VH-VL binders against q10241. Designs and how they scored, part 1

Every score and structure here is a prediction.

Target 1, 199 residues: q10241
Amino acid sequence: MVFAIRIRQFHTTLVSAEKNGLQKLIPPRLKTIWNQMLVETKGAGNGPERFEMIRQKYKALTADEIQKYKNKLQEQFDAEKKRFMETLRSFTPTEIDSENRRRSKEAHSTGSRYYRLRHPDVPKKPSSAFILFYKELRNNPKLRQELGIPEAISTLVEETQNASKAWKELAEDKKKPFIDKSKALKEQYDKFMKEAGFR
Positions, changes and structure headers below are counted from each chain's first letter, unless a header gives other numbers; antibody chains are not in Kabat numbers.
F, E and O stand for the ipSAE by ESMFold2-Fast, ESMFold2 and OpenDDE, each averaged over both directions (binder to target, target to binder). V2 = 0.75 x the mean of E and O + 0.25 x the DockQ between their complexes.
[cut] stands for letters that were removed.

## First folded at step 1 (VH-VL)

Design d10 (framework fv_denrakibart)
Fold by ESMFold2-Fast, scan of step 1:
Structure d10 (fold): chain C 199 residues (1-199), chain A 124 residues (1-124), chain B 113 residues (1-113)
Amino acid sequence: as target 1 above (199 residues)
Amino acid sequence: EVQLVQSGAEVKKPGESLKISCKGSGYSFTSYWIGWVRQMPGKGLEWMGIIYPGDSDTRYSPSFQGQVTISADKSISTAYLQWSSLKASDTAMYYCARDFSDYEGGYYYYMDVWGQGTLVTVSS
Amino acid sequence: DIVMTQSPDSLAVSLGERATINCKSSQSVLYSSNNKNYLAWYQQKPGQPPKLLIYWASTRESGVPDRFSGSGSGTDFTLTISSLQAEDVAVYYCQQYYSSPYTFGQGTKVEIK
C-alpha cells in the first residue's frame, strides 16, 4: 500500500517537470565566435572593458584556431538541435498548441514577441503558389527588376501590393513553376496527414 | 518517370577535392528533401545528411559534419556532395535519394526514390 | 544515436519457403502521439541501389509484391518473405527515422540453399 502511494506521487512530480520543460523550450541558435565570447565574459568588467577584452581575444586567434572554434560551435549546435527536436516529439500536438496559446497570450500582455513551437510530426500547411512567388520575389533581385519592382525591400504593405500586382499580370507559363510546387507540397502534406493518422 | 541521375565514377588521390552531382527529373525538385547515403566496399548503409533544395536548408549526421558539404542548385534540379580534401577512407559508393518530407524545412522520413550511385575511389 | 541490430547476418532459404529477418532498435521508435513506428525496410541487390520495401513498419511501398510483409512495434521488428523467389536474393536493411541521424541495421543477406 505505502509502495502504491509513493508511485503515484512520483508520477505526479514527473508530469509537472515535463510541462515546465515545454514552457521554457526555445530553438537553439548557431553561435558565432563573438557570440560565444560574449556568453563566456558575461559579468566580466563593464561594457567597454568587456568588449575590449573580447576584441583582444578575437584578434589573438589564428585562422586555424578560428576554424576549430567554428567546428566546435557547429557540433554544439547540432547536438542542441537534435535534443530540441527530440524534446518536442515527447509532447503531444495538443500540448504544444496549448503552450503556443499561452505564449501568444503572454506576449500580447507584455508587448514581447515569442517563438511559436512546431510539433515535428505535424507538417506545416503548404504554401500557396502566390506565397511561394512572394518569397521568391523577396530573395531574387533580378526577378524584381524584370517585373519593375525596386530591388530594395520596402515596407510589408508595399511589398505585398507590388507582389499581388506582379502575380496578377504574370504570364501563365511563368506562374506554372509556383503552381506546380504548391500542388506537389499539398500532395505530400495530404499523404503524410493521412498515413500518420492526423486526419 | 520520377528519376535521380548521378554523375559518373571518380578516381582520385588523397588531398584532392571532388564534387559529385544528383539530378532530379519527373517531379518538383524543390518540394522534396534529397538525402545522401554512403556505402563503403562490402559494408552497410550510412546516412550522411539531407538538403531541401527550395531554400537550401541542410542537415548533417554528426559523423559527417565538417567532412563533406551538401548543396543544391534548384535552377538545374541538381544536388551536390563535395569534399575539400579526400582521404582513402572516403572510398565508397555514394547514393542520393529523395526523402519523403512532410513540410517546408521540416521533419525527415524514409527514402522512396534512389539514384544509381556514384563510385568514388581514393588511393595513394 | 539509435543503434539498429539485425539478425541473422545471413540466411539460406529454399525456393518457395518462408524467410524471416529480425531488426532491433536500442530505443523505441514508436511515437505515442500518432501510434506509428518510424521504421523502414530496404532491399539491395548486387550492383543496384537500395529499394524501399516497407515504411511505418508494416506499410508496403507501391509495386512491392504481397509476399513481403513487415511487423513488430517499439524495438522489435520483422520482415517476412512468405514464399522466396529467385529474384529476392539480396541484402535487406532496416532503418529508423525516429531520430536523426537516421541509422541503418548492418544488413541481412538472403540466399537460396
Scores: ipSAE 0.000, ipTM 0.425, lowest interface PAE 18.2, mean pLDDT 82

Design d2 (framework fv_denrakibart)
Fold by ESMFold2-Fast, scan of step 1:
Structure d2 (fold): chain C 199 residues (1-199), chain A 123 residues (1-123), chain B 113 residues (1-113)
Amino acid sequence: as target 1 above (199 residues)
Amino acid sequence: EVQLVQSGAEVKKPGESLKISCKGSGYSFTSYWIGWVRQMPGKGLEWMGIIYPGDSDTRYSPSFQGQVTISADKSISTAYLQWSSLKASDTAMYYCARLDYDFWSGYEAFDIWGQGTLVTVSS
Amino acid sequence: DIVMTQSPDSLAVSLGERATINCKSSQSVLYSSNNKNYLAWYQQKPGQPPKLLIYWASTRESGVPDRFSGSGSGTDFTLTISSLQAEDVAVYYCQQYYSTPYTFGQGTKVEIK
């Protein structure tokens, strides 16, 4: 006897900006088998009893059954992601940006994190000259060596500090390629936004 | 639209081989089991077996074990029911139907059915 | 194997009247761990494949009119059509999916008087 875990399917509902709004929209997350079992067993016994039930059910699964379950969770996620993207397309880029500003404010005020939304049809805003330099440092061991930056960065904080210091000390002629590239990307972005009617 | 489309009617002689098909569309074919159900003329429904197309895991009713072969080709979303040597007693309507498998509840009911394939075996 | 027995074999009901079909399993199809009855009801019209009406003994399939209802638990189950319509003339089958082999009742033919 093998026990099955329920794969939940969600119904598509067209969301108006005014009614349920963009403010409740969050990107779907691929569930693990454990996460799904927790959802399906909500209210089943006390905490220890529920966790033991989940362990027993998971241990009863064969490798094939685990793979089948993962496949169903992946399909559920893909369907949810498609609906999420379709919902985002129903809003303007300006509405999405406005919602992201609201989320950022709320997160800062409450000390919590938030999910940033992106319009599927809008390209990411172009990188600044510094960010382009930062990315180059990650993939260019010779450049790191020339600027006295260690072979490996163990933390994001150290990487950012080293890149920032190097950028500030970099001669203007060495900065120019990054500055020029940033300007070119900005011009391409502005042209696209204007032609698509997003500005 | 979720649907199962079966191959057309067959007229065969005893001893001949036959393979009929059931094509799924509008859903992930590899995420659901496909069952085969026989209905002899003027009689009720008999479950024959099920297959999971993702890995071809097949389970037969004891009455049909060794009498038929159930298979699937996931690349074309098609399940098959096959006889090596037909008998007059195989004359029946054959349905394919989809069923789900849920970790907490196990196998579920047949929610989507094909239109059926009529197989007539006579000399 | 679990044997499914329906009663009656045929039923004639006047248009707009209630039709009741019974289904008995030779052993319980109630799973104690999830408290679910592994019992479904199907409708089959002449020349058509079966159509799922009810699953888990009492849950209506999407799109099925609310005049169809299922009830019962363990070994005794009932399908009720509260007000028979002309389009409801069909053979109705119960099915257990508690254990393999899956088995169906012999069917109940519902006709208009």
Scores: ipSAE 0.000, ipTM 0.432, lowest interface PAE 14.9, mean pLDDT 83

Design d6 (framework fv_denrakibart)
Fold by ESMFold2-Fast, scan of step 1:
Structure d6 (fold): chain C 199 residues (1-199), chain A 124 residues (1-124), chain B 113 residues (1-113)
Amino acid sequence: as target 1 above (199 residues)
Amino acid sequence: EVQLVQSGAEVKKPGESLKISCKGSGYSFTSYWIGWVRQMPGKGLEWMGIIYPGDSDTRYSPSFQGQVTISADKSISTAYLQWSSLKASDTAMYYCARLPDYYGSESYYGMDVWGQGTLVTVSS
Amino acid sequence: DIVMTQSPDSLAVSLGERATINCKSSQSVLYSSNNKNYLAWYQQKPGQPPKLLIYYASTRESGVPDRFSGSGSGTDFTLTISSLQAEDVAVYYCQQYYSTPFTFGQGTKVEIK
């Protein structure tokens, strides 16, 4: 049985049922007491009557009752989030990447937003030395000043150009910490991906 | 050469404070978790907790939460284990060890590099 | 917390003979998403820190002799030394890293008969 599951993981084409489940998968959200009361009163009178009923119920709650309600909603959210993550784990990283591409294409075509999914067990791809340097520049005004880069960024294009120029001109001894960090992260990532069977 | 070097043996009295160290060299210190393991005389290994020096994310064993403080100074590649008030029951060998980091997977290969240990003796 | 239990507590084996150590976890340490068991084996010689021998239940750490092998899945694991050498006299520990807190077995002392 374990062998059959491993074979399944090598395929990138989704089965219709699995594809439909993944297509509708959206991160859970923490409900407010108001949201929960809306669910509980569905079908109770017309809109104005229902909203007034909810308002009266909410106003009658004591501080202790509000806290107890919030605790119950937090527990429900935690359980939903756990189920959401376990559902993501049932798909391969390749299947999730395919779904994200589909969502991106659909959002572009319709002008709508989409929720990008991330496999819980896949580590973030290691940043290159340049990207680590770039991130440091964005959050380090002193480093920017030392390299003659404006402290305020006006555009992403300008920021990238300034960072690229600074990186090319940076002395090798000052590049070394970023290069070493990048190599270490890549070794950890590659070893994990190989051992986990994701490669 | 990748290594972890710990501070020397300590002899203390109950109620005294103590801070022991674990210095990493030969690797990117901020790319690995540092774990602490206790071994009481003649007993087995107990995991105390871990810290990621890059962002100071710290996880404790429930048995050690509130009893010790784990910290790190990435500028000098050193992790620390600290007691505010030692007890005789803290007498043990303390080891530090490194673990890989996979950006939130918490999937460790195991502790591949260990310090030589710091013997802490607490007696009146 | 996941409890790790080793057996036997001590084992006397003649040079060149097979040594077998068992480790049981109170909860499965098999991660279904990648089919890996989050279990490691360590060797500790007197006066030395522990040394990693095996991770993911059966993968040998670099530099570890091939006479050491790990097997098992889920809750039942075995460390085997196929032909005991004098330098293998040590205490052996299993450890789960499936969930925090990470926990160790009580240790198995291997000595020569």
Scores: ipSAE 0.000, ipTM 0.433, lowest interface PAE 18.0, mean pLDDT 81

Design d9 (framework fv_denrakibart)
Fold by ESMFold2-Fast, scan of step 1:
Structure d9 (fold): chain C 199 residues (1-199), chain A 122 residues (1-122), chain B 113 residues (1-113)
Amino acid sequence: as target 1 above (199 residues)
Amino acid sequence: EVQLVQSGAEVKKPGESLKISCKGSGYSFTSYWIGWVRQMPGKGLEWMGIIYPGDSDTRYSPSFQGQVTISADKSISTAYLQWSSLKASDTAMYYCATYDILTGYEDWFDPWGQGTLVTVSS
Amino acid sequence: DIVMTQSPDSLAVSLGERATINCKSSQSVLYSSNNKNYLAWYQQKPGQPPKLLIYWASTRESGVPDRFSGSGSGTDFTLTISSLQAEDVAVYYCQQYYSTPYTFGQGTKVEIK
């Protein structure tokens, strides 16, 4: 008897339900007792009235009750985090990258912020030579002084401008350690990605 | 990410009715207040009112009470702002926003939609 | 209703210099039970919705640069930009959320000299 095996083609597009789940996926946060009480008092008066209601409720709790509620909230958070990570693992790294691209485009269009998703089993992409230099500059007051950069850390914009100018003017011999480190990290990352079957 | 997506621009005549929308995503829609803010061309921000979608508890600014209706449909995570009869003075940008950001919620929770431009020609 | 009044209506400051915006409420927005001021500051750039900068009068929203700070209590509040950057050109609004309606100030336009 001839036994025929039917191999169906792989569908590269997400099914509607799975795609919608990924589009709405945000990380859970650990609630404080205050946050939980805010949820429980929704619709109860204006800000000051609502806050007073929560304050009275909180003051009525014993130290033991406070610890009990903190433990319960921690357990809820741990369960939500586990489900969040499991949901991320159900998608390929490529699907997560596609969703991040969608979020980035939408955020740019609306002027909003977005949470960038990361596959739990994929290590963070290795830093470029410039980013490694930037980080070193932030932690090294002597290096800042040698390059004419103020020792005190300023705004993100000023730090980026100062680091960019310093990097551009930096001799190749001084750049080489950062370039070599970046290259080594990239090779390690690529090896991991291939061995794990990621692309 | 938390997002509020508003309906597209509207061009209407005085006396016409209008209903604009604000769709929430990335968060528990029924657990957060959604407010409406008006900004007339070249002018400042005016707070109109808020709704709690979980039970439709609605609170209006006295200056907008009776002039507009705020509502929500929790089955489709959408809040609405409605006029029974538009006036030329209703010409403005209308924003929806979540108010729980003021209680110390996380930074990835964006409190504002992109806005809906309403133009009423006289 | 609580009336919010900002000063000045417009402000021109050189790059790297300090910018100061004042906001005054017609009645106290300090809630004595929690010692919190129900006052927020927003930044609005042309063509964009307002962005929350500060709440509780002095608490900086996550991701907002350290050069922005809020101070004051009761009826008199200040937003300070310690070293004005080009991207800080915007209209700034204060808002009280002590009682409904959550009224805004009239706005202060910050420009570069």
Scores: ipSAE 0.000, ipTM 0.403, lowest interface PAE 19.9, mean pLDDT 80

Design f1 (framework fv_fezakinumab)
Fold by ESMFold2-Fast, scan of step 1:
Structure f1 (fold): chain C 199 residues (1-199), chain A 122 residues (1-122), chain B 111 residues (1-111)
Amino acid sequence: as target 1 above (199 residues)
Amino acid sequence: QVQLVQSGAEVKKPGASVKVSCKASGYTFTGYYMHWVRQAPGQGLEWVGWINPNSGGTFYAQKFRGRVTMTRDTSISTAYMELSRLRSDDTAVYYCARDEYYDSSGYPFDYWGRGTLVTVSS
Amino acid sequence: QAVLTQPPSVSGAPGQRVTISCTGSSSNIGAGYDVHWYQQLPGTAPKLLIYGNSNRPSGVPDRFSGSKSGTSASLAITGLQAEDEADYYCQSYDSSLSGYVFGGGTQLTVL
């Protein structure tokens, strides 16, 4: 059985979280059957042999077996995601910020990407006035029509360009509700952070 | 600071053998497959084969089977490719390249050596 | 001959868009294997430009993009610059050969 070949290996996120604290902690991703078979066969045969073995195993799966495998991978992902969040909760927001600074410095030095960590219990930074306007514009066909923007949602690039142009040309009295809301959300955020000891 | 440092240029006569080295640094040598790729002057890239530095296991493209041998020395993080019974059409730059194989969405050959020119002439 | 088919050359002026095709078969790209792209500047080793069909390594500008459909893949370069003048190679895996395969390469000339 495909499940019977599963080697008990902790994935990078779980292993790193337990043994190295924050340094290698990255959010888990939902694995495909192919990706899982690559993990399960690590060290088995040479590269082309392993690749062909996986291809044969995948090709032999029925539609029902594929769905069953996907369900198990989803359950594994959900468990890994929960453990990832619990690991983040074991650190302070300050410790997570320090790790993010280390990652940023390393990424800059090597020319590599990095994943920014967020404490699960810290609310997201409050949206700027422009972002609040952008969100409203996306969900309000009447506002789009008023501003001469097509009611149908376009590509991300086009939506961003349309919103940016509209915001720049928008009268100050029409901007004010978004500016005021942004200020109120920032004050609420700052108060929460102070009261929770996250400052 | 991943680096793959290859040996210097070689000039050989037809029928001879050549052995090219590739010294890896800045990563766990045994954690990644090492590939060899060649490029004849003015021509395209041609895959020669790979070695698993952890096991010593190898696999060669059909065209090179019987003439190529890949080995490694884990104590000095160095991979080797030896090509025998050289012909003039083996004249090429030979590259070593690292393979990040465990993720199909990841890098295939993410770091390359600078190449070793092997000239086969009478 | 190369297993994957690319046009031998493509040209464009600065600021223009070019697309480089990579055509495979049912044993490689058509079998679902990922396509990767390499840029080779004159006199240098190839450099990974696109991996896993459409992903960019750090330091690769967003004007380079990759896509895959059926048995073929494409590399798109927008806003052409003189420094883009190079050879471009696609790469995949072929199950019938049990090995890695490259396209024949495309020489990009920026006019």
Scores: ipSAE 0.000, ipTM 0.425, lowest interface PAE 20.0, mean pLDDT 80

Design f2 (framework fv_fezakinumab)
Fold by ESMFold2-Fast, scan of step 1:
Structure f2 (fold): chain C 199 residues (1-199), chain A 121 residues (1-121), chain B 111 residues (1-111)
Amino acid sequence: as target 1 above (199 residues)
Amino acid sequence: QVQLVQSGAEVKKPGASVKVSCKASGYTFTDYYMHWVRQAPGQGLEWVGWINPNSGGTFYAQKFRGRVTMTRDTSISTAYMELSRLRSDDTAVYYCARELWFGDSDAFDIWGRGTLVTVSS
Amino acid sequence: QAVLTQPPSVSGAPGQRVTISCTGSSSNIGAGYDVHWYQQLPGTAPKLLIYGNSNRPSGVPDRFSGSKSGTSASLAITGLQAEDEADYYCQSYDSSLSGSVFGGGTQLTVL
């Protein structure tokens, strides 16, 4: 029972942000019960024995206990997210933009993904015309059909590739509404940034 | 190693046609659009058009419509540009270039060495 | 015919800073389209120097930087070296022409 209580009780700390600064800062992720049990069983046997231990512990939980566990993991995530946001507030919007540019360049060079940071007090940067089109395409089955894209949503990689190719081939008059909307949103954003003293 | 290898220099008479090839290696040929750009001796860069190697879809600059045809052969990862009814002012180095799509306009990250096409009587 | 306007030439001494302008209109840069920059050494193919207004490809030194404002873009080169002597071209997209457009090119001379 003491051992079972130890599995349900957990202590979280902000990792990476305080030690590595802005360069390695990434947003927290909501943990699954499995992920948390891996943390709680650290050092308990080899890989196969540890996985079997977790499996047995999970099976021993009632539906009510599973829900309570999920609620505690949600509370932990909310606390980590709050600390993540406070860490971002310690940097200027310009510093965060510079880091995002560095991450983007590195991702292009290595062919990998990157995590884009945002200052909590700055409104979301306006979407580009392509992103506005991409969003419309994901939510409009008729548009997908008209452009020869399967109605069913595929993997992120395939969706991005299909949207990119469709945008590239799209007639300029059909692009213009997205381009105009993007420009209008950018002007509103720039006005806000100046008035708020963020520039 | 990513590279684009173009066919050798051509000398043509006015009214003839020329077909330039561009062989891709070191990447998946069908994943990137291919553009053609020309440069007359001592002059600037001029965009000719693009081909999607996956679909075979093409788009040409207004100036070249009716005279240019872009094709590809996926079995040998090769793109082709054929320009017909040649004039002396078509004398130029013709480049193939791989598209790096970023934002609202096309950038070209990998270029062939160019093919000199000379049109003279 | 060049659609984007660049100065035909620019010059500087080693170690100095130069800037190359690229001026468009409401149908291209003014419409919000990104600007890309290329370096062309004598007798060679163009090399991508800057993409998406301000991003550097791997292997391009941070002495090269790009910016965009309104209907214009600018390429800045700091710490000039003899090896920078080349032609520089800007590129964008033009909605009226429905295609990629280039500037006329700027010849940089390092004395």
Scores: ipSAE 0.000, ipTM 0.446, lowest interface PAE 16.6, mean pLDDT 81

